# Ledger of designs, part 72: VH-VL binders against q0atu2

Target 1, 119 residues: q0atu2
Amino acid sequence: MLDKKARIRTSREYRNVFEKGKRLSGRFLIIYYVENALDNNRFGFITNKKIGMAVIRNRIKRQLRAIVREYQGQVKNKHDIVLVARAGIGKSSFEGMEKDYIAIMKKAGLFARNANKID
Below, E stands for the ipSAE of ESMFold2; O stands for the ipSAE of OpenDDE; V2 stands for 0.75 times the mean of E and O plus 0.25 times the DockQ between their complexes.

## First folded at step 3 (VH-VL)

Design ra5 (framework fv_recibokibart; at its last look DockQ between E and O 0.08; V2 from the best seeds 0.00; counts 0 for: pae E 12.3 > 2, placed apart)
Fold by ESMFold2-Fast, scan of step 3:
Structure ra5 (fold): chain C 119 residues (1-119), chain A 123 residues (1-123), chain B 108 residues (1-108)
Amino acid sequence: as target 1 above (119 residues)
Amino acid sequence: QVQLVQSGAEVKKPGASVKVSCKASGYTFTEYYMHWAKQAPGQGLEWIGEINPDSGDTNYAQKFQGRVTMTRDTSISTAYMELSRLRSDDTAVYYCARDTGSLWYPSGHFDYWGQGTLVTVSS
Amino acid sequence: QIVLTQSPGTLSLSPGERATLSCRASQSVSYSYLHWYQQKPGQAPRLWIYGASSRATGIPDRFSGSGSGTDFTLTISRLEPEDFATYYCQQYESSPWTFGQGTKLEIK
């Protein structure tokens, strides 16, 4: 699970990312992202009822946190990033979500040097 | 159809704890921040804190930090605010209130409010 | 904390008159994060104006909000009996979110 300091926790912090951030859509994910004044990255996660039942939404949240944690070292520092799950994510595999996350982070230019060269 | 229904009035002794509930209906509970506010007799409104019902993450006003705990139970669409080590100046009506904006875009203003729960701290 | 100071504390007027209620912030507040609520005795507050100037659903057009920076105003062009209540401003610029102390609008 992501450490507390690596999570966006307050409503106003979410508002700031949505209001001032850039938006990129993937197949299953949308990311909103903005540079922060901290020395670390923070992540937020949003799932809505259109994705499916609570059991499915909870699985997706756990899997997204696991994916984000796994690729933390490749993300350019000093960003607040919110991942919004699209309705279709409920039908995705773990590998499908992971692939989409990598693709959108690369497209956003948020992966550190060398990470963008895996393609 | 959106409704927030709070638990009934409570009378507590100094030093005790009180836990107020706020049951939501008519919308997707996990998609909106829930806020709590205090109103002492004859006084104005004071924001206590907020909870993201989806993640469980909380943010409290520093004045209440260490004495307040906000939780939720998504299976019954209910938010809770527990205030410990009660003092006479905790006597107040406590409100839950829904953020008007969804988690997608929180608004920071509150469109639906519970009816309020009177907590009286008396020896 | 951002402190919101409302003036006057009490405003005594008659139906048909114009009311002007002030809310002054100790620090700059984006107009999109300044909101107003109406509260009657024994009732929960009701969202009245959001984002400094937008009326909430069902609020009559005799109510208008304005302002930016540190100075915000709620105006009621022609008071009706149901308008007599306490009005609170609220900011969402900086945590903790705070309310003003309220302006009580009472019948003269």
Scores: ipSAE 0.693, ipTM 0.873, lowest interface PAE 1.0, mean pLDDT 91
Fold by ESMFold2, look of step 4:
Structure ra5 (fold): chain C 119 residues (1-119), chain A 123 residues (1-123), chain B 108 residues (1-108)
Amino acid sequence: as target 1 above (119 residues)
Amino acid sequence: QVQLVQSGAEVKKPGASVKVSCKASGYTFTEYYMHWAKQAPGQGLEWIGEINPDSGDTNYAQKFQGRVTMTRDTSISTAYMELSRLRSDDTAVYYCARDTGSLWYPSGHFDYWGQGTLVTVSS
Amino acid sequence: QIVLTQSPGTLSLSPGERATLSCRASQSVSYSYLHWYQQKPGQAPRLWIYGASSRATGIPDRFSGSGSGTDFTLTISRLEPEDFATYYCQQYESSPWTFGQGTKLEIK
């Protein structure tokens, strides 16, 4: 689970990312990201009701949190990042979501170094 | 009701640039992505790019990167698309179109379109 | 990028007939991200069907959309004179947000 300080918490914080941030779409995920004024990154996760019932949405959120936690040390600091699950994500594997996350984070320029190195 | 009104037709020489405007009314301009599309005579639609009108951030189709610049003026609810180093195959009608979703959840379909701006590149 | 191939390119029919328009994607497209537009000569496109099967506001129920994966269909059950136009499919699965080349539905 991500530290409380690394979580986007309020509607205003989410709105700031959506309104001020840049958007980049992958196959299973959309990310929105913006620089913040903190010394750390913050992550938010959105699963729309259209992707499935609550048990499915909760499973996807848990998987995405695990992926983010695995790579968070490689993310350039001072960013608020919201991951939005796309409609077809329920049929993807954990590995498929992971590959998509790595690809879109690299394309966004948010990784400080090669994401293939897992520490 | 939502309206998108574009600037008038233009005739340009190869190598010049053109800037097309799209004035929005009937909704909060900064809450929806604006998209631009090209339609050459007798041809289908081609997506050029999008702009977040609140932040000014853009995303362009690779074919147009380096030649297209999308901007906006939020004080007059107007989006702009500038295309540089014009060539004869840039002759087309250019449309602005609003994403139906808000910036929170863009839906990726375009419910309101401008009337189109014909750009003719004539040697 | 995802290529959308529409067929037929031109469909010549008379009022009262049924029309079936096909859109095939080069990669799978989630149904929520496949959309249809109608365009008449000299006019801007108009949103017609979104999310593969949902009719936009004011679109008659003689229009229906279906499909999933790579194959999508727009059906007009009984053609009326105002239905003769060009129809485009569009995907929002993967950037760039591509359109099909269109099916021109013309009066025979």
Scores: ipSAE 0.000, ipTM 0.600, lowest interface PAE 12.3, mean pLDDT 87
Fold by OpenDDE, look of step 4:
Structure ra5 (fold): chain C 119 residues (1-119), chain A 123 residues (1-123), chain B 108 residues (1-108)
Amino acid sequence: as target 1 above (119 residues)
Amino acid sequence: QVQLVQSGAEVKKPGASVKVSCKASGYTFTEYYMHWAKQAPGQGLEWIGEINPDSGDTNYAQKFQGRVTMTRDTSISTAYMELSRLRSDDTAVYYCARDTGSLWYPSGHFDYWGQGTLVTVSS
Amino acid sequence: QIVLTQSPGTLSLSPGERATLSCRASQSVSYSYLHWYQQKPGQAPRLWIYGASSRATGIPDRFSGSGSGTDFTLTISRLEPEDFATYYCQQYESSPWTFGQGTKLEIK
């Protein structure tokens, strides 16, 4: 699990990202991201019924948290980032989710161009 | 229809703890922040804090920091507020309330409220 | 924190009269984040106006909300007996979320 300091926790914090942040859409993910005034990045995760049953949504959240945790060190600092799962993500493999995450984060300029899967 | 049903009235001694429950129905419990408010007898409303039922993340008013703990059981769509080290001025009606737009929309109003739980703290 | 000051504390009027309730914020509040609630004795608060000017479901059109910045108003054009209650404004602009101290609308 992500450290509490690395998580968007409050409704206000989520709102701030949605209102002031930029939006990018990937195949399976939509990200909202905005600079923060902290020394660390914070991540938020959103799923809804369009994705599938609760068990599926929970699985997806768990997988997204794992992906974010794995690549946390490669993300530019001082950002609040919210990941919104798209409806098609339920049919995706973990590797597909990971690939989409990397692609969209690179497109957002939050990853270095040479960012790759960590073995 | 959306309903928030709270646990019954409590009578506690100073120094004790109280845990109030709020059972939600008629909507997806994990998609809305749940808030708690305090109303002392004859007084106005005071915000205590909020919880994200999905992640369990909480945010408390400074006044209640260190004494309040908000939790939830997603399997039964129930939110809990525990207040410890009770004192006489904790005597109040406590309300849970659903936040309409905390995750998706900026409006953030409390569209549904529990019926309230009276907590009486007396020696 | 943002302090909401409501005025008057008590408003005594008769049915059929016009009621004007004020909510002043210590700093600017976006209209989307200013809400009003009605509460009757022994009952939980009930959402009344949201986003400064939008009536909640089932709220009669004799109720209206207006305002921006630091000054907001709840208006009842023609009071009905069931309108006598306490009204609270609330802000969701910044943490902590805060309520006004309330205006008690009582029958004269």
Scores: ipSAE 0.376, ipTM 0.831, lowest interface PAE 1.2, mean pLDDT 92
ESMFold2 (binder alone), look of step 4: mean pLDDT 93; pTM 0.936

Design ra50 (framework fv_recibokibart; at its last look DockQ between E and O 0.09; V2 from the best seeds 0.00; counts 0 for: pae E 10.4 > 2, placed apart)
Fold by ESMFold2, look of step 4:
Structure ra50 (fold): chain C 119 residues (1-119), chain A 121 residues (1-121), chain B 108 residues (1-108)
Amino acid sequence: as target 1 above (119 residues)
Amino acid sequence: QVQLVQSGAEVKKPGASVKVSCKASGYTFTEYYMHWAKQAPGQGLEWIGEINPDSGDTNYAQKFQGRVTMTRDTSISTAYMELSRLRSDDTAVYYCARGGEFWDSPYFDYWGQGTLVTVSS
Amino acid sequence: QIVLTQSPGTLSLSPGERATLSCRASQSVSYSYLHWYQQKPGQAPRLWIYGASSRATGIPDRFSGSGSGTDFTLTISRLEPEDFATYYCQQYESSPWTFGQGTKLEIK
């Protein structure tokens, strides 16, 4: 799980990221990201009803949170980042989501310059 | 099936306003951005702006800021684009187009048939 | 704003030939935010390729997209009569969401 300070919690916070942020899309994920005025990063997670039943959507959110937690220390600070699950993510493995996340975050330039090696 | 049906062609004089409607059907209107684009005769496509039908929030291209107003009526699943202080180079076909959900909107998957607006003296 | 420049402006080919359409961006565009549309005279545009390389529903496999950064390509492996149209690229990296000026694919 992510620390309380590292969560996007309010609808206003989510809307700010969607309205002001940049968007990048991968195979299974879309990220929206914007600089914030805090000293830390915050993460949000959205699953669309098109993905499946609530049980499936909650499983996907849980898996994405685990991935973000694994790499959180490598992410440049002062960003609000929302991960949006794409249609078809339900067919992906945990490892597939993880690789997609790494690729997107590298493309966005969101990993710190001295981040640990990523496979 | 998703369908966007626009209002009919209009002829206007310079200085007037035009309001084009776009009636959506076959999907949940408030779950998707609505976009508007301009295509002048023999020219390419130009993005005008977007509206989130759920919140009513808009985002306009700088070129059109101050002359365009986008609204919607969720009770009849209809989006509107109003362009004021018309000039001759506003003569064009105007399209509405559906984006994805408000976070999944990088492409326009369904388009209206277009509305020809002719501005002449 | 990001300017998309398509080349050639007009491409004259015969059915059965291979077509290559170029879209070059003035700034880097994530492949996920680069899309292609087809438009025939008197018709609205249609989504054709999204995310640089993914075909929209019902688009034949003779169409393929590729590219990253500033250089993107739409390829038609063998032209059919129905493929002659104007093709636009479009970016969603930075507002305003701009289109290229189009490449008109004409029958020779």
Scores: ipSAE 0.007, ipTM 0.574, lowest interface PAE 10.4, mean pLDDT 86
Fold by OpenDDE, look of step 4:
Structure ra50 (fold): chain C 119 residues (1-119), chain A 121 residues (1-121), chain B 108 residues (1-108)
Amino acid sequence: as target 1 above (119 residues)
Amino acid sequence: QVQLVQSGAEVKKPGASVKVSCKASGYTFTEYYMHWAKQAPGQGLEWIGEINPDSGDTNYAQKFQGRVTMTRDTSISTAYMELSRLRSDDTAVYYCARGGEFWDSPYFDYWGQGTLVTVSS
Amino acid sequence: QIVLTQSPGTLSLSPGERATLSCRASQSVSYSYLHWYQQKPGQAPRLWIYGASSRATGIPDRFSGSGSGTDFTLTISRLEPEDFATYYCQQYESSPWTFGQGTKLEIK
């Protein structure tokens, strides 16, 4: 799990991202991102019932956290970023999610252009 | 329909701990922040804190920092508030209340029936 | 923290009269983040007005909310017997979330 300081924790913090942030849609993910006044990034995750049953939502959330953690060091600092899972994500592979995450983060300018999966 | 059902009244001695439960039904438990409020006898409402039932992340009012612990069991859609080192001025009715979704509804639209906690020697 | 001050503390009126309840914030509160709750003795609070001026589901149209910035008002155009209760304003602008101290609307 991400460290506390790396998580969006309060309802107000989530709302701030949605109200002031930019939105980008990928195949499986939607990201909302906004600059923060901190020295670190904070991540939030949203999985709603349209994703599937609770077991599926939990799996997706766990996978997304793993992806975010893996690439955390490659993301530009001072951002609050919320990942919203799209309905089709339940049918995707982990690799597919990862690829979509990288693509959308690059599109957002939050990843370096040469950012790739770390093997 | 949305319902929040809290555990029964508690009587505690000073220094003890109390854990109040709030079982949610009629909606997706993990999609709404759960809040807790305190209401001392004859007094107004005081916000204690909030929990994200999905992540478990909490945010407490400074007044309760160090004494309150909010948790949840998603398998049974139940939120818990534990208050430790109880003192007489902790005597109050405690409410759970459904907050907004992460992106909408920044208000408490449903409330539990309340749990009376009495702290006395 | 944002302090909400309600006035008057107690309002004594008769059925059929107009009631005006005030909620003043120590700093500006966004329109969408100011709410009102009704509470009757022995009962839990109930959402009454949200977003300063929107009635919650099932709330009669004799209730109205208005205001912006630091000054908000709950108005009951014509009091019914069931309207006598305590009303609390609440802000969701910034943590900690805070309530006003309440206005008790009692029957004269």
Scores: ipSAE 0.750, ipTM 0.914, lowest interface PAE 0.7, mean pLDDT 93
Fold by ESMFold2-Fast, scan of step 3:
Structure ra50 (fold): chain C 119 residues (1-119), chain A 121 residues (1-121), chain B 108 residues (1-108)
Amino acid sequence: as target 1 above (119 residues)
Amino acid sequence: QVQLVQSGAEVKKPGASVKVSCKASGYTFTEYYMHWAKQAPGQGLEWIGEINPDSGDTNYAQKFQGRVTMTRDTSISTAYMELSRLRSDDTAVYYCARGGEFWDSPYFDYWGQGTLVTVSS
Amino acid sequence: QIVLTQSPGTLSLSPGERATLSCRASQSVSYSYLHWYQQKPGQAPRLWIYGASSRATGIPDRFSGSGSGTDFTLTISRLEPEDFATYYCQQYESSPWTFGQGTKLEIK
């Protein structure tokens, strides 16, 4: 889904975001985020068993990656960001998750301006 | 009950490859990194690398770069470590171990029973 | 890479005695990322102490861990026969993850 360079790949990199990062909760998701020393943003995605069965978790993860990919150009550069799906996300629509993502990213100060869908 | 069950002992000739499996049960396979470690006879533990079972992303210790490949099959909750171009000093017990949850446990809490790989002519 | 040096290499004691095992790192390690494992011959390692001082589930209170920076210690206040094993420290501060060479605790 996301290019290798845009992904958080190692266990230590995830731990760094949780240890040093800021946490912000939305309706359906939580983000953890920290500045990195790279020239680009990296994203990680976590859906745990509290969300539901594997088929639901896999759908949510695909949809979150699609949302992040669509809005990656709006994200303030040089950040590692981990999205953690909350238990209630399984009942959300794609548009509901998208709206929550935009809202939380704006609240975190991670969107340079109003996010735009490129459709 | 968390369990990691590894494949059986292997005897290989120098230059061959070996592929060890580690079948996980009792937890969500994709929520924890899987690590591999080497223990030569009478020696301590050496970390080989890790795999994110969800994404398939791997990270290997420099010493094993180019010779080790880690993969997984999420449909059967099984991780694999393949070591190629075997040398006599690859003779060791190889362990898989469950690592930290991406957000929590930064330690190896459950270990497989180990797989003895013997490399001899 | 961070090198962990354990001392002594072998510690010979009798049941009832106090054991003190050292682990020293070549670079600073956050205490939350320093862990100890117990291993008996023919067995896989078992998590014993995590985050320098937290006992893993089921580990007796005679075991205690301490330390920060580059100097960490595992202490057993009163040795029981089942405590004789090899103990390894391990760091999760930076990749590659590394283990110390081990301290073998043996009966005199």
Scores: ipSAE 0.427, ipTM 0.822, lowest interface PAE 3.0, mean pLDDT 89
ESMFold2 (binder alone), look of step 4: mean pLDDT 92; pTM 0.941

Design ra51 (framework fv_recibokibart)
Fold by ESMFold2-Fast, scan of step 3:
Structure ra51 (fold): chain C 119 residues (1-119), chain A 121 residues (1-121), chain B 108 residues (1-108)
Amino acid sequence: as target 1 above (119 residues)
Amino acid sequence: QVQLVQSGAEVKKPGASVKVSCKASGYTFTEYYMHWAKQAPGQGLEWIGEINPDSGDTNYAQKFQGRVTMTRDTSISTAYMELSRLRSDDTAVYYCARGPEYFSDYAFDIWGQGTLVTVSS
Amino acid sequence: QIVLTQSPGTLSLSPGERATLSCRASQSVSYSYLHWYQQKPGQAPRLWIYGASSRATGIPDRFSGSGSGTDFTLTISRLEPEDFATYYCQQYESSPWTFGQGTKLEIK
């Protein structure tokens, strides 16, 4: 779904975001984020065993990628962002996850178009 | 049920190469890194390297660089480790192990049964 | 690379006794990045404790992990016959991932 260059790919890259980055918790999501030295944003997605069976985890990953893709134009460039699904996310609706994502990204100051007057 | 099943024991001559397979089942093969570790007779565990089954990207321990190659076939959920120019100190049990994508729970939580590789003249 | 040194190399005890296994790192390892594995002869390693103190699924509560920085400990409060095995610590603080040399817990 996301361009390969827009994805965090290695355990080392995930570790960098967790160690160097800031953390914000939402109702169903936690984000870890750090500015990168690249020309683009990169996203990582984590659905751990606490969430549930593979079918549920796979559905959640697909839905989160769809949400991220839909709003990628609003995200400030040059950031590595990891989305961690919380245990309760399996019982959330798509709309619930989308609202949570928007809320935490705004709180983090990561929505470029919403953060300034520039079109 | 999540499991990793490895290929059977191999006996090789010095200078030969060996290719060990690790077939995954019970989970989405491309969502977890696959790691390989060596255990020589009577010795501890030694990490060899990892592969991202989604991208095919690899990372090897310095000691094995130039002699090890890791690959995968997503159509059959199988990872491979090939070790070339075998020498006597390569005699060991080789394990594959599943590692999660993230560091907070980054432990080798599922292991293959091991493959004994014997290098003898 | 981070070197993990386990002590003792062999620990000889009887069922019912308390076991304390140490793992020392050559440089600081964040608490969440240290794991313990149990291995019995002829078997693959099994994840036992992750993130220094969290028991893996199905692991009895007589097992506990603790420690931070460079010093980590695995404790078995009252040994059962099935606990006699080799235990390995492992770090993922920095690549390459490394294991300790193991502590063999054997029956006296």
Scores: ipSAE 0.007, ipTM 0.575, lowest interface PAE 8.9, mean pLDDT 85

Design ra52 (framework fv_recibokibart)
Fold by ESMFold2-Fast, scan of step 3:
Structure ra52 (fold): chain C 119 residues (1-119), chain A 122 residues (1-122), chain B 108 residues (1-108)
Amino acid sequence: as target 1 above (119 residues)
Amino acid sequence: QVQLVQSGAEVKKPGASVKVSCKASGYTFTEYYMHWAKQAPGQGLEWIGEINPDSGDTNYAQKFQGRVTMTRDTSISTAYMELSRLRSDDTAVYYCARSEGDLFYPTHFDYWGQGTLVTVSS
Amino acid sequence: QIVLTQSPGTLSLSPGERATLSCRASQSVSYSYLHWYQQKPGQAPRLWIYGASSRATGIPDRFSGSGSGTDFTLTISRLEPEDFATYYCQQYESSPWTFGQGTKLEIK
């Protein structure tokens, strides 16, 4: 479960990310992201009815939260990030969603560099 | 088949509190924001606030901040709005309405409850 | 907060006439986040036009919306008796979400 501090929790906060953020599309996911004035990252999740039935959308939303939670330590600090599921994600596996998430986060430059690498 | 059904009319004295319910059916309750709006007799619509039923997080209009509390019970797909320290100018029909959490386009109040008349009188 | 001002407050017309309803915002509203609702006495509001110009399901094509920035318009090309109601514009651009004061369309 993502804790309270790591969640985008109001429509106002989602609006801010969509209005002011950058957009990047993956195979199954679109991310919208913007630097925030906080000292932590926050995540939001959108699964709309174009994806399919409610049972499928709810499964996808839960799986996306699990993926984000697993990789939250790799994300550059001070960002609000909204994940939007694209049409077709309903046919994806958990592994497929995970790979797409990693790819788009790397492409967006949102994964932190290896801080343990010292010479 | 989306339906929002609100609790019945209430008559309250000044200084009391009122709690209105809005029971949702026909969709996944946690996927849509629930909003509350006020309409005083013969007047227009005024937004009070919203709740994300998935997280329980709320956002209230400044005018109602400190007097309104929004909650939900996901086990029965019901949202609640409690308004405290009632005044005569709180006499109004109160509506619940849902909006999609997809804030791209369009974001709008697509289904509304039937309204609950709250009368505040001495 | 964004203030929406509707004009006229009351519009008295006969069936068959064209109606033009205005909504002006105190600051720019992205067209995707401006909506119109119809309300009849004793009833809840009903979504009518969303995203400035898109008709909601079941809404007749005599209704059209237009506009961008601060100026938005709802047009009814040929009034039918059932169209007489109050129309509210609403913005979802910036919290708090706000409604205009309404334009009451009444039979002359």
Scores: ipSAE 0.012, ipTM 0.599, lowest interface PAE 8.8, mean pLDDT 85

Design ra53 (framework fv_recibokibart)
Fold by ESMFold2-Fast, scan of step 3:
Structure ra53 (fold): chain C 119 residues (1-119), chain A 122 residues (1-122), chain B 108 residues (1-108)
Amino acid sequence: as target 1 above (119 residues)
Amino acid sequence: QVQLVQSGAEVKKPGASVKVSCKASGYTFTEYYMHWAKQAPGQGLEWIGEINPDSGDTNYAQKFQGRVTMTRDTSISTAYMELSRLRSDDTAVYYCARGYETLWDSSPFDYWGQGTLVTVSS
Amino acid sequence: QIVLTQSPGTLSLSPGERATLSCRASQSVSYSYLHWYQQKPGQAPRLWIYGASSRATGIPDRFSGSGSGTDFTLTISRLEPEDFATYYCQQYESSPWTFGQGTKLEIK
């Protein structure tokens, strides 16, 4: 899915986004986001046991990666963005997650006003 | 550091039940799923089911549903798999394995018990 | 359920040769959820490659994994004597979690 350089992987990097970043809540997703000093965007994903068993968490992670990859061309450069799945996401559809992602990214000012689905 | 130690070999008659244990050490028992897999003589691996040691929630493969029960005891970091109404085709090595979930990757089985041979014969 | 088919069932080669092991899924498996295990006779399986291409800790550089969608490959660039074992692919895309039937790598 995402290139290795586009991934937030270390606990230190996640902590930086949580401590310095802004928070925006959607229906199924919460995003934390902060401008970085790199030339590219980086994404992190957090799911927790409260959304369901491994099969549900795996589906959610897979679908969120697909959504992020599909819309990566619409995201303003130089940001670290962490997506946190809310408990209710386990009952959502792919379409529901996609719409929620687009809405919160636009509200955060991370998408262009007329940003459209790419691919 | 991380170890999964299983109980010893068992010989059972058809119709009996067997309970295999898997004692974990070297990590926080409740933070990782525990999986169980079957390997019949000369055959490949077959997933039986999983347990969330924190909640006690289980998920079993349909083939074993109704005959398998997975439990755990968090006070001694031990998981159990009980298989009932044993048949000759249940003769196999049974493995426990830890499910390791990363932020980007899901549930490779990174540590395995040594296996427990269960023989079902008359 | 997703069926994983490995080919060949048995691969007979000599030390020093290149080995290519295939794993085909009956439906798409996300890259992150395809794993490979090595098993020697009388031993438990050991995690070898996770997320299709990432080597587990301590696994030599001669091993590489690749693939996406339905086709995945494990490659050993120059076989060493200790590499002769059975290799299993496994998917964590959809329950029930399934393994391929295994490819046995044996000395020619």
Scores: ipSAE 0.013, ipTM 0.584, lowest interface PAE 8.6, mean pLDDT 85

